# VHH binders against q9y6x5: the designs that were tried, part 294

Target 1, 379 residues: q9y6x5
Amino acid sequence: LPPKLLLVSFDGFRADYLKNYEFPHLQNFIKEGVLVEHVKNVFITKTFPNHYSIVTGLYEESHGIVANSMYDAVTKKHFSDSNDKDPFWWNEAVPIWVTNQLQENRSSAAAMWPGTDVPIHDTISSYFMNYNSSVSFEERLNNITMWLNNSNPPVTFATLYWEEPDASGHKYGPEDKENMSRVLKKIDDLIGDLVQRLKMLGLWENLNVIITSDHGMTQCSQDRLINLDSCIDHSYYTLIDLSPVAAILPKINRTEVYNKLKNCSPHMNVYLKEDIPNRFYYQHNDRIQPIILVADEGWTIVLNESSQKLGDHGYDNSLPSMHPFLAAHGPAFHKGYKHSTINIVDIYPMMCHILGLKPHPNNGTFGHTKCLLVDQWCI
Key: E = the ipSAE of ESMFold2; O = the ipSAE of OpenDDE; V2 = 0.75 times the mean of E and O plus 0.25 times the DockQ between their complexes.

## First folded at step 13 (VHH)

Design V61 (framework vhh_8dlx_2; at its last look DockQ between E and O 0.95; V2 from the best seeds 0.69)
Fold by OpenDDE, look of step 14:
Structure V61 (fold): chain B 379 residues (1-379), chain A 125 residues (1-125)
Amino acid sequence: as target 1 above (379 residues)
Amino acid sequence: EVQLVESGGGVVQPGRSLRLSCAASGFTFDDYAMHWVRQAPGKGLEWIGNIYESGSKFYNPSLKSLVTISRDDSTNTLYLQMNSLRAEDTAIYYCARGETVWLRSGEYQTEFDYWGKGTLVTVSS
């Protein structure tokens, strides 16, 4: 049988949730498979960029989804959650579902993974759902598993996306144990439903399943705000993205804008584009604005407005609070093995290996995931 | 049927304090975030603040120092305490049931599904 892979993302599932909360179903999944405790994601640690990094193996500067909100100065186009359907934004890379689908006797399926409802390189997944947050996990799961089970050509790669616990993390903050316990229990129950559904359909033994996330969540506070209006007049710049990494498009001399912002707050670093730290791999793309502001962990950049977030993400990708986890189960994976850390871009070459696909050039290192795979040597 | 009924409005002198109440009925009050919104004569709607079902409070920065929102879930009542009232605070004050919708981007929007009829507050010397 050709290898099959289901990639599942629970948005905003912070890695240390596994240590601080109970997950009976997920723990059982891990016990019969593998766990990577911490996945170092890409900067900015946001939803669209990191989900695209997972499926391309590329840093944000390379795949071109550099934020949840973007602006292209040449075409005057805008990218946002409500405006993500233009292939222009996605075509700087080739995601794995496109590569997979272009192979002989293979097809791809997707349930609301970012970018899957857009034709990329003139190719759209054979089976997909238009994004709709009102659609239940059950319906998404039912469609995905139906396609995995009954499609011709067979679906060999599928993606499944769910918005929690990210939304709740924003609402309650990750340190709200009472509310987050309830939310995370629901997530575990959904994992239980996933496993049960796969078993019922006879897919469990032959399907490789990866459960992961794009980023974590840090605690915010109304007492930790950086008000840009206190530092610079709004007429001097256009705000492309706000918090915790602001993208600034100057309307006046860039240096003047920089000088007005550089000492705005001791809890915010201000970078000219050319001075962005190399470790972020966030410089070599025209969609990155001339000035970026990076707030310290737990600080929120605001204008003359309030923020209702008690949790947020998008901060320095070296922060543990920003890190997701990865768990996997199936014929390609060991049983009962735990690994400390990988980079999020490492997932792509691993998935390509599992599926027998030739990977496009990427920033991942296959060697980092060898210990997870039964067909590889590991010391 | 969902009902929101504001009370406590009236004529008040500058510098004085006033507390508005909103009586809710027809739904599980403690499951919803509640908001205060006002409309001054000839102006648009202005969001004052809200209180989540969890008790977390958020305010319009321009009004934060002058207002306090609270709720009593045992009586299904929302409150707006206003201090040091000014002439510019003259408005119809509305309570509204709202839900915060969180997007994948991390952005959020507030959706209001039910409004009270409002109570008039006039600040005049």
Scores: ipSAE 0.648, ipTM 0.851, lowest interface PAE 0.8, mean pLDDT 95
Fold by ESMFold2, look of step 14:
Structure V61 (fold): chain B 379 residues (1-379), chain A 125 residues (1-125)
Amino acid sequence: as target 1 above (379 residues)
Amino acid sequence: EVQLVESGGGVVQPGRSLRLSCAASGFTFDDYAMHWVRQAPGKGLEWIGNIYESGSKFYNPSLKSLVTISRDDSTNTLYLQMNSLRAEDTAIYYCARGETVWLRSGEYQTEFDYWGKGTLVTVSS
């Protein structure tokens, strides 16, 4: 009958963790499936934007989730982690679960993937959990597998989101081997539990599973701070987002604000919106502010306050430290195949192909993922 | 059940140093971040700094050169070392247990769930 897909994200899983730490369960998953060694994500390399890019195939400027903190000058609306439910923010694109469940005899399920508890284009995931970080991985997995087995119309697309290793990466930094080994061992155990649960429920043979992430993590330090208050009076601008990509809305003449900031630190680049590098695909949306500041890797922009982050992400998407991986297993995928790289926007057209869905216009290239699929040939 | 008891306060001359202690009981001390916060007369609360269970320390930038936080997990004791005290350092000093909530956004929030009763430090000639 119709093919099924489970899309899993472990937030902040840097690609080279696979090489630098032991993952017996994930490595068994990869051995019997496919691996993309690193995925080039979209700028800015933040959680909400990149999760939405995975499920829409669009650059951030095109899907409208341009940061984890946003301001819309026309409507005067604010977006944040605690204020993310207004469909206004999400309606500039159509995510795959909406397209999927509008097909005849299909539904979608979600365990906390960003946006799945929002009625996007008046359509919310058929089965979903409201976001709550206190809900265990086991409960998320139990709900997802129950919905995959017991729903009418059947769930053919499901998502599952987990906050680690991102939270611990921020707390400890990726170079803290003792603490990160403990955290990543827990993640591998969760992957083992996922696979075992799917096998016990009879789902493993006919369910396609993608395990991926939105970004990596780089080491930060209390000695690598950029203090904006040393360069500009905070009364001259409204701060929409701070670090490592600051979003600056001038309250005075834009050129004066730019001139005060451009020499603030040799460890950040200051861009007028029209001067943002074309390779970022980060210019053509009203939610992108008139001035952005892009810190160098490992530097933190602050307002004369302590930063307790020892790891961060959001930097230039060309940096290897910002790149996650992708692993997949199931009837659609080859066994034992490794691929070097894809773009994160390529995941969407691949998922549409697996599910037999017509993709919306997007920035992905199906040809980049053909080598992963048994019904395609790598030319 | 959870108790935090500050000690070491009192009247001290300007320019002197002082070490405050916070005795913790009723929980596994090693599992929690611990904080120092002060309140000067007629002022709001001012965060001084913290020390995580990992040993990582963070300070209010305005106080960073003046204070040192440490912990002794074998005695369940948090310490605040203050140097070169000034009259404006007169305050009630609290220890607090905090839980840091790490958000999807990559930001963090500290939620203080237990406070000590405080110890008064008066800096006066």
Scores: ipSAE 0.560, ipTM 0.799, lowest interface PAE 1.8, mean pLDDT 94
Fold by ESMFold2-Fast, scan of step 13:
Structure V61 (fold): chain B 379 residues (1-379), chain A 125 residues (1-125)
Amino acid sequence: as target 1 above (379 residues)
Amino acid sequence: EVQLVESGGGVVQPGRSLRLSCAASGFTFDDYAMHWVRQAPGKGLEWIGNIYESGSKFYNPSLKSLVTISRDDSTNTLYLQMNSLRAEDTAIYYCARGETVWLRSGEYQTEFDYWGKGTLVTVSS
């Protein structure tokens, strides 16, 4: 009853790490599969938005997860990584595991992918783990492989999420070669463990595996801070999200708040919602606040405080530092093929094609990923 | 078990410098981030700064020009150098072990698990 697909995310795996560090296990994976060197993610270049874009094929304004911190003015609900389980936030789109379960007599399995422990349109992943950062990669892998081999209806779509190298990228910054080298070597070893486990279980030759990420990482500094308190008093606004994209909800006239902010720092752009650049596809959703501040690469917005972020993401999606990569192996994919760039929204229609699912309307272009697939013509 | 012992406090005149020490024992010191926190009489706790196991240092912006934090992993000792002391710097100074937890959002939280008993610094003529 193939085809089957395992989608793996290593959070914050910047594309150019591949050329600056050695990844023997990942290189062996790529040698017999495909590599997309850069994946252009969606704006804002943050974890929850981009993970949901991967599995829906939609820009953030369309799927509704527009930031890692969100506020809905009508219901007065707040979204954060500590308060992410309300289906309200996820119901503006249909993720691929829901489509997989509803269109076919098939099951989905999930180890910690954002949204998979939430019922979306009254459908939760058939097998899932509640999010817990303390659960090891090995335990997540053990559960996923058990479900892939021991399920009825069969698991045809499975996801696996790991928090590194994002956490270490924030802590050390991507320019800390010594610490990042240790972190990335450990990730490569985990990729080796994943491949070996799939081979031992007889899954490797018949399973399609995608290894990707949601965003990259850029170097920050305590010398590159924008103190928002020097621009505007707290009584004038409610802060919904801070850095590097600040979401401002005015308590007074919007124009007065905008005027206080617009010339405060040479290292951030201030936009009224209507003036947000069209290329961001970040305008048509009520969860996008009336005023957005966008910091320049490597600058951190603070409220009269220090920042311990030596690395960060969320910046302009045109920046190569914000781009992840995509590697894939399996019966659907060519062997030894390298592709330069795709959009992160293109992953969803490609995955639907591999699984034989009818995609929901989406912002991806199937033509962008055709050259990766053995059953397609590349012109 | 885990012990943090501050020393170097006492009475000091305004404008002078003072160095506080914190002797750590009962854990692998070089694996942990360490913090300095103070409490002035009748006021709440004020975070001074921290130093990661990597050596990266972070400070309260209001105190950044007045203090320097350092560590000696060979002697399991944390230091706080204070310069140009003012009457308002009169406080009990605490050494604390705190773990910085990085969330999926890229935000962080500091969780303090062990504190010293504190050392009193009085800035007076």
Scores: ipSAE 0.742, ipTM 0.871, lowest interface PAE 1.0, mean pLDDT 93
ESMFold2 (binder alone), look of step 14: mean pLDDT 79; pTM 0.776

Design V62 (framework vhh_8dlx_2)
Fold by ESMFold2-Fast, scan of step 13:
Order: sequence, then C-alpha cells, then structure tokens
Structure V62 (fold): chain B 379 residues (1-379), chain A 125 residues (1-125)
Amino acid sequence: as target 1 above (379 residues)
Amino acid sequence: EVQLVESGGGVVQPGRSLRLSCAASGFTFDDYAMHWVRQAPGKGLEWIGNIYESGSKFYNPSLKSLVTISRDDSTNTLYLQMNSLRAEDTAIYYCARGETVWLRSGEYQTDFDYWGKGTLVTVSS
C-alpha cells in the first residue's frame, strides 16, 4: 500500500498557546509523535498566502498568493476571501495534491484547504468540498475519512481545514484567557475526535498525520489605530489591501503618494516595492503593489473608522506571536521527539519525501526536517 | 420567538440626555452581541455601536463621545445612554441582534437577524 498523509490545519493557532493552555488530546498525540515548537511562516503572515506556502514550499512572491486581497493591473481581476476560485491566482505554483495526482494510481482528498476547490493547471483535488464555513468539523472529518478508506485509486494525500482558533482570536484577542481557554478546549476535543475516528476505522497505525497552522495571533486595541485618511486623500490611490499590511496602487505619481505616507505614523513602515526588506522575500511578483505599508505588531490600519479586531495577524514573520507549531504522528515520524524551529516552506519537501514524490523546485530545505523522520539520519 | 422592544424615546431639548432601553425575550440574551442602529429622516441606517456577550464595546467614531452602551444580562436589557443631544440626533433608534462573522481573511461582517420596531427620538427646542 502506498504511504498516506493527512494534513490538518487549525487556522490561527499561535505556537505559545501550547505553553499557556492545557491540550490533553494534542499532548497524547505529541507523546507518540513529534512536535516542532515554532514554525517560521512566510510574509505576509496571512491565511491564503501561508496555506499555499505549506503545500508548495514557496515564498509568496514565487507562488503568487501574496495577500488575502489582491489586484492584477493587466487583467483587472480582484482576489478576495469571497472571490478566490479563479485559477489565474493559483497557477504560479503546483501544489502537492496536483503533483500527487500526476503519479499513476494516486488520488487526493480535501476538506476545505485553501485552493483545493480550484482547478490548478487543469487539475482539481480528486475529492473535495467547495468552501463553506457553515459545514461542521464532523462533516469535514466524515468525508475525509470516507475518502481515505474507500477510494480507488487510493487517496494518498488528504487535507482538512478548520477556521478556529482564528475567528475567536480576532474577536476576543489572544490575551482573553477566559474566552480563548473555551475555544482552545473545543479544538483539543476536535483533535480527540479526529484520533478516535482514525482508530475506529483502522487508519491510525498506518496513516501519517500532520497537525499545523498558517500563523499565530497578536493582541490589538482600539488605542492602537492608524487612520490612513489623516495622511492621504482617497483620490490619490486605489486601496488593494488594508491591514496590517496595506497595498497601495497610486492614481498619481508614486513618489508623491510615498511622500504623503512616509511620515504618517511612527507605528507604520512605508516601502516602495523595491525597498521592501529582502528578508521578507516579498518583492518579485506583479501582484505586490507599488507601495506597501507595514504596521507594527498590534497596530491596525483603518479608514476613519473603529475596528472590532481585538486580535490580528499579517505582521512581520520574525515575531514569535505570528508563529504556528507543527505536530505529527505516524509510521514516517519518530515517537516522543521535540524540535525547536523549522520554516513553513520546509513542510512541502518533507511531505513529498513521505509520499515518495519528486518535489517541484521550492524554497524549503529537506535537511531542516530530517530529524523528524525515522528513515533519515540526523547527525 | 425572538422579541426586541425598545422604549425611552420622545421629545428632548438640545443639550439634554436620554436613556433608551431594549427588552429582549425568546432567546438566551447573554449568548449574543447586541447593537444600536439609528435612521434619521430621509437618511440611511447608521450603526451606533455594539456590545458583545463578553462585554467588549465598539462605537461608531463619529458618535463615541455622545453615547454609552451597556447591558444587564440578569434582566435581558440593552441600554443606550445619550448625552449632549443635537438636532441631528433626531432619528428612529433600533435595537438589533447581530452576529459578527469572521472571514478567513480576518475581515468581518455583521449579520443582523432580529430588529425591534424602533423608538423615535426627536431633538427640538
């Protein structure tokens, strides 16, 4: 039987939640598997970009999903959470489920991972669910386990996405211990349900399972707002994305717009595209706008309005608050091994190795994850 | 059956204060976010603010200095305290139940599912 892998994402699961809250089911999973304490994600630290980086091993400038809101000046197309199904946006990379399906006698299955309900290079996940936030975790789990156990050709790569704790992190903020405790306990119970379902179906001992996330969360406040309207009039630019990284398309001379913005707030950095720090790997793509504004951690950019965001993400990827974790269990993984840090782009070549796939050129380094794997020598 | 009943409206002189109440029934009040929304004559709906089940409060910035929202979960009552009333505050004031829906992008939208009939506030000399 070919190796099988289930990749699970809990959106917005900040790494240090593991230290500040109790996760009995997740700790039992880790005890017999591996834990990577911090995963350094890609910039911008947002949902769509980082989910696509996990499955392609590429920086955002290379895979083309550079934000949760994007604009292409040539085609006049717009990308957003509610307008994400045009293959145009996803075609700059080849995600792992597409490569998996190009091998003879292999299928992929997806329960709502970003991009899996889109044909990419004319290939859509063999089994998938169209994105619908109202579909329960239980229904997603039922479909994914049915497909893992009953498909021909066999499903060898499966993905499962859940919106929490991101939604609650935004609503309450990560420092609201009472409300976050309740949310995180519910997630731990869902992990328990996942493990129990896999055991009941006879899948647990032979399936590789990765539980990870795309980013963390930081505390925001109504006292930490940057009002963009106080610095520049709407007539000078088109706003492509707002907060905490604003994407500005000038309607007048770029230098004039830059000069109006550059001293707007001591809590925001303003970059011409060519001046974006090289460490972000966020420059070489036409979808990155001519001027990018980057708010300091915990600051929200607004247009003369309040914000109900008590938590947010999208900030500098060097910030530990933006980092998720990675836990894994299965025949490919050591038992009881703890690792400090990997890059989120390293997940892709590791998954390709587990599945026996030749990875497409990518920004990950297989050596960073080899200590997690039983068939590798970790000197 | 969800019911929201506003009270406390009437004619008030400029510069005075007024407190509106909203009596809620037919649901577990302390599990829901509650909003105040107003509509001035010939104008569209204007969101005043809300209070989450957690107690967190958010206000329209243009109205923040005028209003305070509070709730009493023991009596299933939502309050709007208005101070320094102006002629332009003349409107029908609505109590509404609304869920803030958080999208994958981290953006949010409010979905209003129940509204009261409204209470008229007239600010005139």
Scores: ipSAE 0.710, ipTM 0.856, lowest interface PAE 1.1, mean pLDDT 93

Design V63 (framework vhh_8dlx_2)
Fold by ESMFold2-Fast, scan of step 13:
Structure V63 (fold): chain B 379 residues (1-379), chain A 125 residues (1-125)
Amino acid sequence: as target 1 above (379 residues)
Amino acid sequence: EVQLVESGGGVVQPGRSLRLSCAASGFTFDDYAMHWVRQAPGKGLEWIGNIYESGSKFYNPSLKSLVTISRDDSTNTLYLQMNSLRAEDTAIYYCARGETVWLRSGEYQTYFDYWGKGTLVTVSS
């Protein structure tokens, strides 16, 4: 019988929340499994890019989901949270559920993971829910567990996505201990519900479960705004994405736009595409615009408006505030093992190994995750 | 029955200060973000600012130095303090209850589900 894996994402779960708040259910999960304290995500540290990196093992420049808002100059297409179902945007990579269905003729299931309600290379997740934020965690969990337990051919790869603590992190900011404590306690209770449901259905002992996230969260402020309108007129460029990484498409000479922006704020770096730091792996894709602005941690780029974001992400991926964690439990994983750091792109080849799938070429290194796995030598 | 009732409007001279109140009833006031919005004669709606249930405050940048929003959850009352009033501040001032939805992209959308009838502020000599 093929091994089974459930991949769970709690959006915006900053790694150091584990040190500052109590998680009795998550700690019980970790005690009998593994914990990676920090996952170094890809740049930019945004939801769609990092969720796609988890399931492809690729940097954003390679998988093509380079931001939460994108423009393709050749086709004149736009990508946004409200317009994300065109396969064009997702077809530069092969996510693990597609590989799972095509290599082994197995089924995949998905409750709201970004990309799973889109046919990618003419293949859509065998069972899926169209994205709808109003659908409860319980309903998502009920569908996933039903599909894991009652499918033929069997569901061997399943994904479950939840919008918190990202939404509350944006609203309250990560430093609001009173409100974040309430939010994080509810998430821990949902983890308890997940484990209990899997135990009641007889799935717990034979299912590999990964709980992770796409990014962290940093504190923002109305005192830390960069007003782009103070530096350049709207007529000189088209804005593709705004904050904290602005994607600028010049309507005039690129050098002239760059010169107007380069000294705009001491709290923002301005890059011509070819000058973007190599360590970001954010250069070699046509969807990356000719000029990229990168705000310093906690600074928000605005267009002569206020921002209601008390927390945000998208910043430099070297920042610990941008890092999520990874916890896992199941027959593939050691019990009670703690690891310091992996790269988010390393998750994909590890998952392929667990499922017995041949990974597509990727940017992950299987060796980085060996110490988590019972069938591997980590020395 | 959700009800929002603004008060404190009237005729005021330029340069003076004025405090508007909004009395809320029919819902759990301390669970909601509250907004102030104004409409000058012949113009569209202009958002002044809001205060979350947490106490966090956000203002229209054009008005930030001129206004202060506060709330008293024990009396279910929202306040707008306005200083250095100008002729262009002449408007109907509305109290509104806002529901803010945070999208997974990190963007947000605000929906106003209940509005008061408004209170007129006229800045004139």
Scores: ipSAE 0.680, ipTM 0.838, lowest interface PAE 1.2, mean pLDDT 93

Design V64 (framework vhh_8dlx_2)
Fold by ESMFold2-Fast, scan of step 13:
Structure V64 (fold): chain B 379 residues (1-379), chain A 125 residues (1-125)
Amino acid sequence: as target 1 above (379 residues)
Amino acid sequence: EVQLVESGGGVVQPGRSLRLSCAASGFTFDDYAMHWVRQAPGKGLEWIGNIYESGSKFYNPSLKSLVTISRDDSTNTLYLQMNSLRAEDTAIYYCARGETVWLRSGEYQTTFDYWGKGTLVTVSS
């Protein structure tokens, strides 16, 4: 039987939530599996970029999904939450479900993971659901488990995406313990439902399951706003992305726009594209705009308006508040093992190993995840 | 079923204060964000601010120093306190129920699914 893997993402699940809240179902999962306490994500620490990094093993400059809002100056195309279906945006990399489907006797299944409802290199997930936020976790789980049990060729790679706790993290902020406790308890109950469903269907013992996330969340405030309109007039630039990483396309001389911005706020850094710190791996892609503004943790860039975000992400990927976790269970994984840190790009080569796939060139290091795996020797 | 009824409008002199009320019925008031929106004669809608079910308050920055929004969930009532009224504050003031969707990007979109009929505030001397 070929090995099988289900990859589950709870959007915006900050790693230290595990220390501050009770997760009885997740702790039972970890008890007989593995936990990576921190996953260092890629910059920028946003949903579309990091979800694509998980399944490609690439930095954003390499896979081309460089933000949640993008502009391509050559083609004049725009990418956003409401305009994400054009294969153009996704074709700079090959995600794992595409590689999985190129092996004989293999299918992929997807419930809402970013990119899975788009044909990439002329290949779409064998089974998929078009993105629709109103579809319940239960319906997503029902479809995934049906496809895992009733497919020919067999589904060997499946993905499941859920929007919480990101939506609530933004709305309440991660420091609202009462509301976040309620939200996180509901997520733990969904994890319990997932495990119970897999056991009931006879899948649990032979299926590898990874539960992870794309980023964390940090507390924001109406007292920590950077009003970009006080720095520069709207007529000098086109705004491609706003907060906490602003992508600026100058309508006039780039140096003049940079000079108007560079000393406007002590709570943001202003970079010409070539001066973006090398550690971000965020420079070598035409979709990265000529000027990038990076707000300090907890600061929100606005255009003379209020922000209703009490929590946000997108900040420097060295910040622990931006880090998710990874938990896994199944025949490939040790039982009761805890690991401190991996890079989010390391997940891809690990998953390729589990599935017996040859990985495409990537930025991950298989050695970083060896200690999680029963068939590997790690010291 | 759902009803929002604004009250407290009228003619008021410049520099004075006024408190508007909005009585809500037909839904679980304490589950929803509530908004104040105004429309001056010959102009479009201007968002004043809102209050979430959690008690978190957000304001139009141009109005922040001039208004305070509050709610009383025991009486299903939303309030707008306005201070230092100017002739430019002459408008129909609407109470609205907000439907906020948080997108995968972490951005949000608010639509107003129910509105009151409005209460007229005229600032003149």
Scores: ipSAE 0.679, ipTM 0.850, lowest interface PAE 1.3, mean pLDDT 93

Design V65 (framework vhh_8dlx_2)
Fold by ESMFold2-Fast, scan of step 13:
Structure V65 (fold): chain B 379 residues (1-379), chain A 124 residues (1-124)
Amino acid sequence: as target 1 above (379 residues)
Amino acid sequence: EVQLVESGGGVVQPGRSLRLSCAASGFTFDDYAMHWVRQAPGKGLEWIGNIYESGSKFYNPSLKSLVTISRDDSTNTLYLQMNSLRAEDTAIYYCARGETVWLRSGEYQTFDYWGKGTLVTVSS
């Protein structure tokens, strides 16, 4: 029988939450599976970019989803709506569900993972739900488990996305122990529900399950604001994305805009596109704007305003606060193994191996995940 | 039952100040964030700002220099102080209970209870 994989994302699940809060259900999952304590995500550390990196194994400059808000200078198209079904934005890469459907006569299923409701290379997930935040975790899980059990051709790759703890991380900030404790306990209960549902349906022992996230969360403050209006007038540029990574499209000479911004704040780095640090892998795409502003951790870029966010993400991917974790259980994975760190782009070639798929060229390194897998030798 | 009642609207000359009040009843006021929202004639709803139960305040960037939001939890009252009023500030002003929610790439204002609104007309 072909191997099956369920990939679950809890948006904004900062890795160190595992050490600062109790997760009895998640710890039981890990005890009989594997834990990667830190996953080094891609820059920028935002939802759409990192979710697409997980399923393509590519840096943002390579897969083309370079931010949650984008402008393509060649085609003059704008991306800022999660309901945008234009495959143009997603066609620079081949996500794993497309590979699964095209290489093998198999189906894919999706409960709201970014990109799964868009035809990519003329292929859409066999079963999918259009994004709707009002749909409960339970309803998403019911659809996924039904599709995993009853589909013809069989569903071998399934994805499940949940908006928490990101929404609460933004609202309360990760340092609000009382509110975050309540939210994270609820997530642990959902993980318990997931495991119990899979056991009741007879799926648990034969299904590979990965629980991960796209990024972490850091504490913000009204005392840590960078007001762009104090440095440059709106007539000089078009703003493509704001905080904590601002994407600036100059309306005048690029050097003139750069000179107005370069000394704006000691808590923000200003880069011409060619000067963006190579370690970010964030240069080689027409959707990356001519000037990029990167705020220091916990600082918010604003336009003569206060920020409502008490927590945020998008910051430098070297920051531990931006890192999620990865936990996995199933026949492909060792039991009771802990690993320190992998790159988020490494998840894709690992998933291709589990499913028996030939990966498209990617930025991941299969060797980084070998120690997690029972069919691999790890010294 | 939850009730929000705005007061303090009326006709005011350009350049002057006005303070609106919102009297809340039927719930534990100090447990909720409160918002001010306005609707100008022929236009959509425009969020003005909010104040959390902690006292933290957030404003629409285009209005930040013109308004101040405050609350008095002992009297269950929300206030909006407006300064340097302009003709374009003519609108129905609503008090609302709710929260800002961030979902994926979007920022959303969620409101579960609204007042009936109070009309502010700025005219010379």
Scores: ipSAE 0.295, ipTM 0.667, lowest interface PAE 2.9, mean pLDDT 91

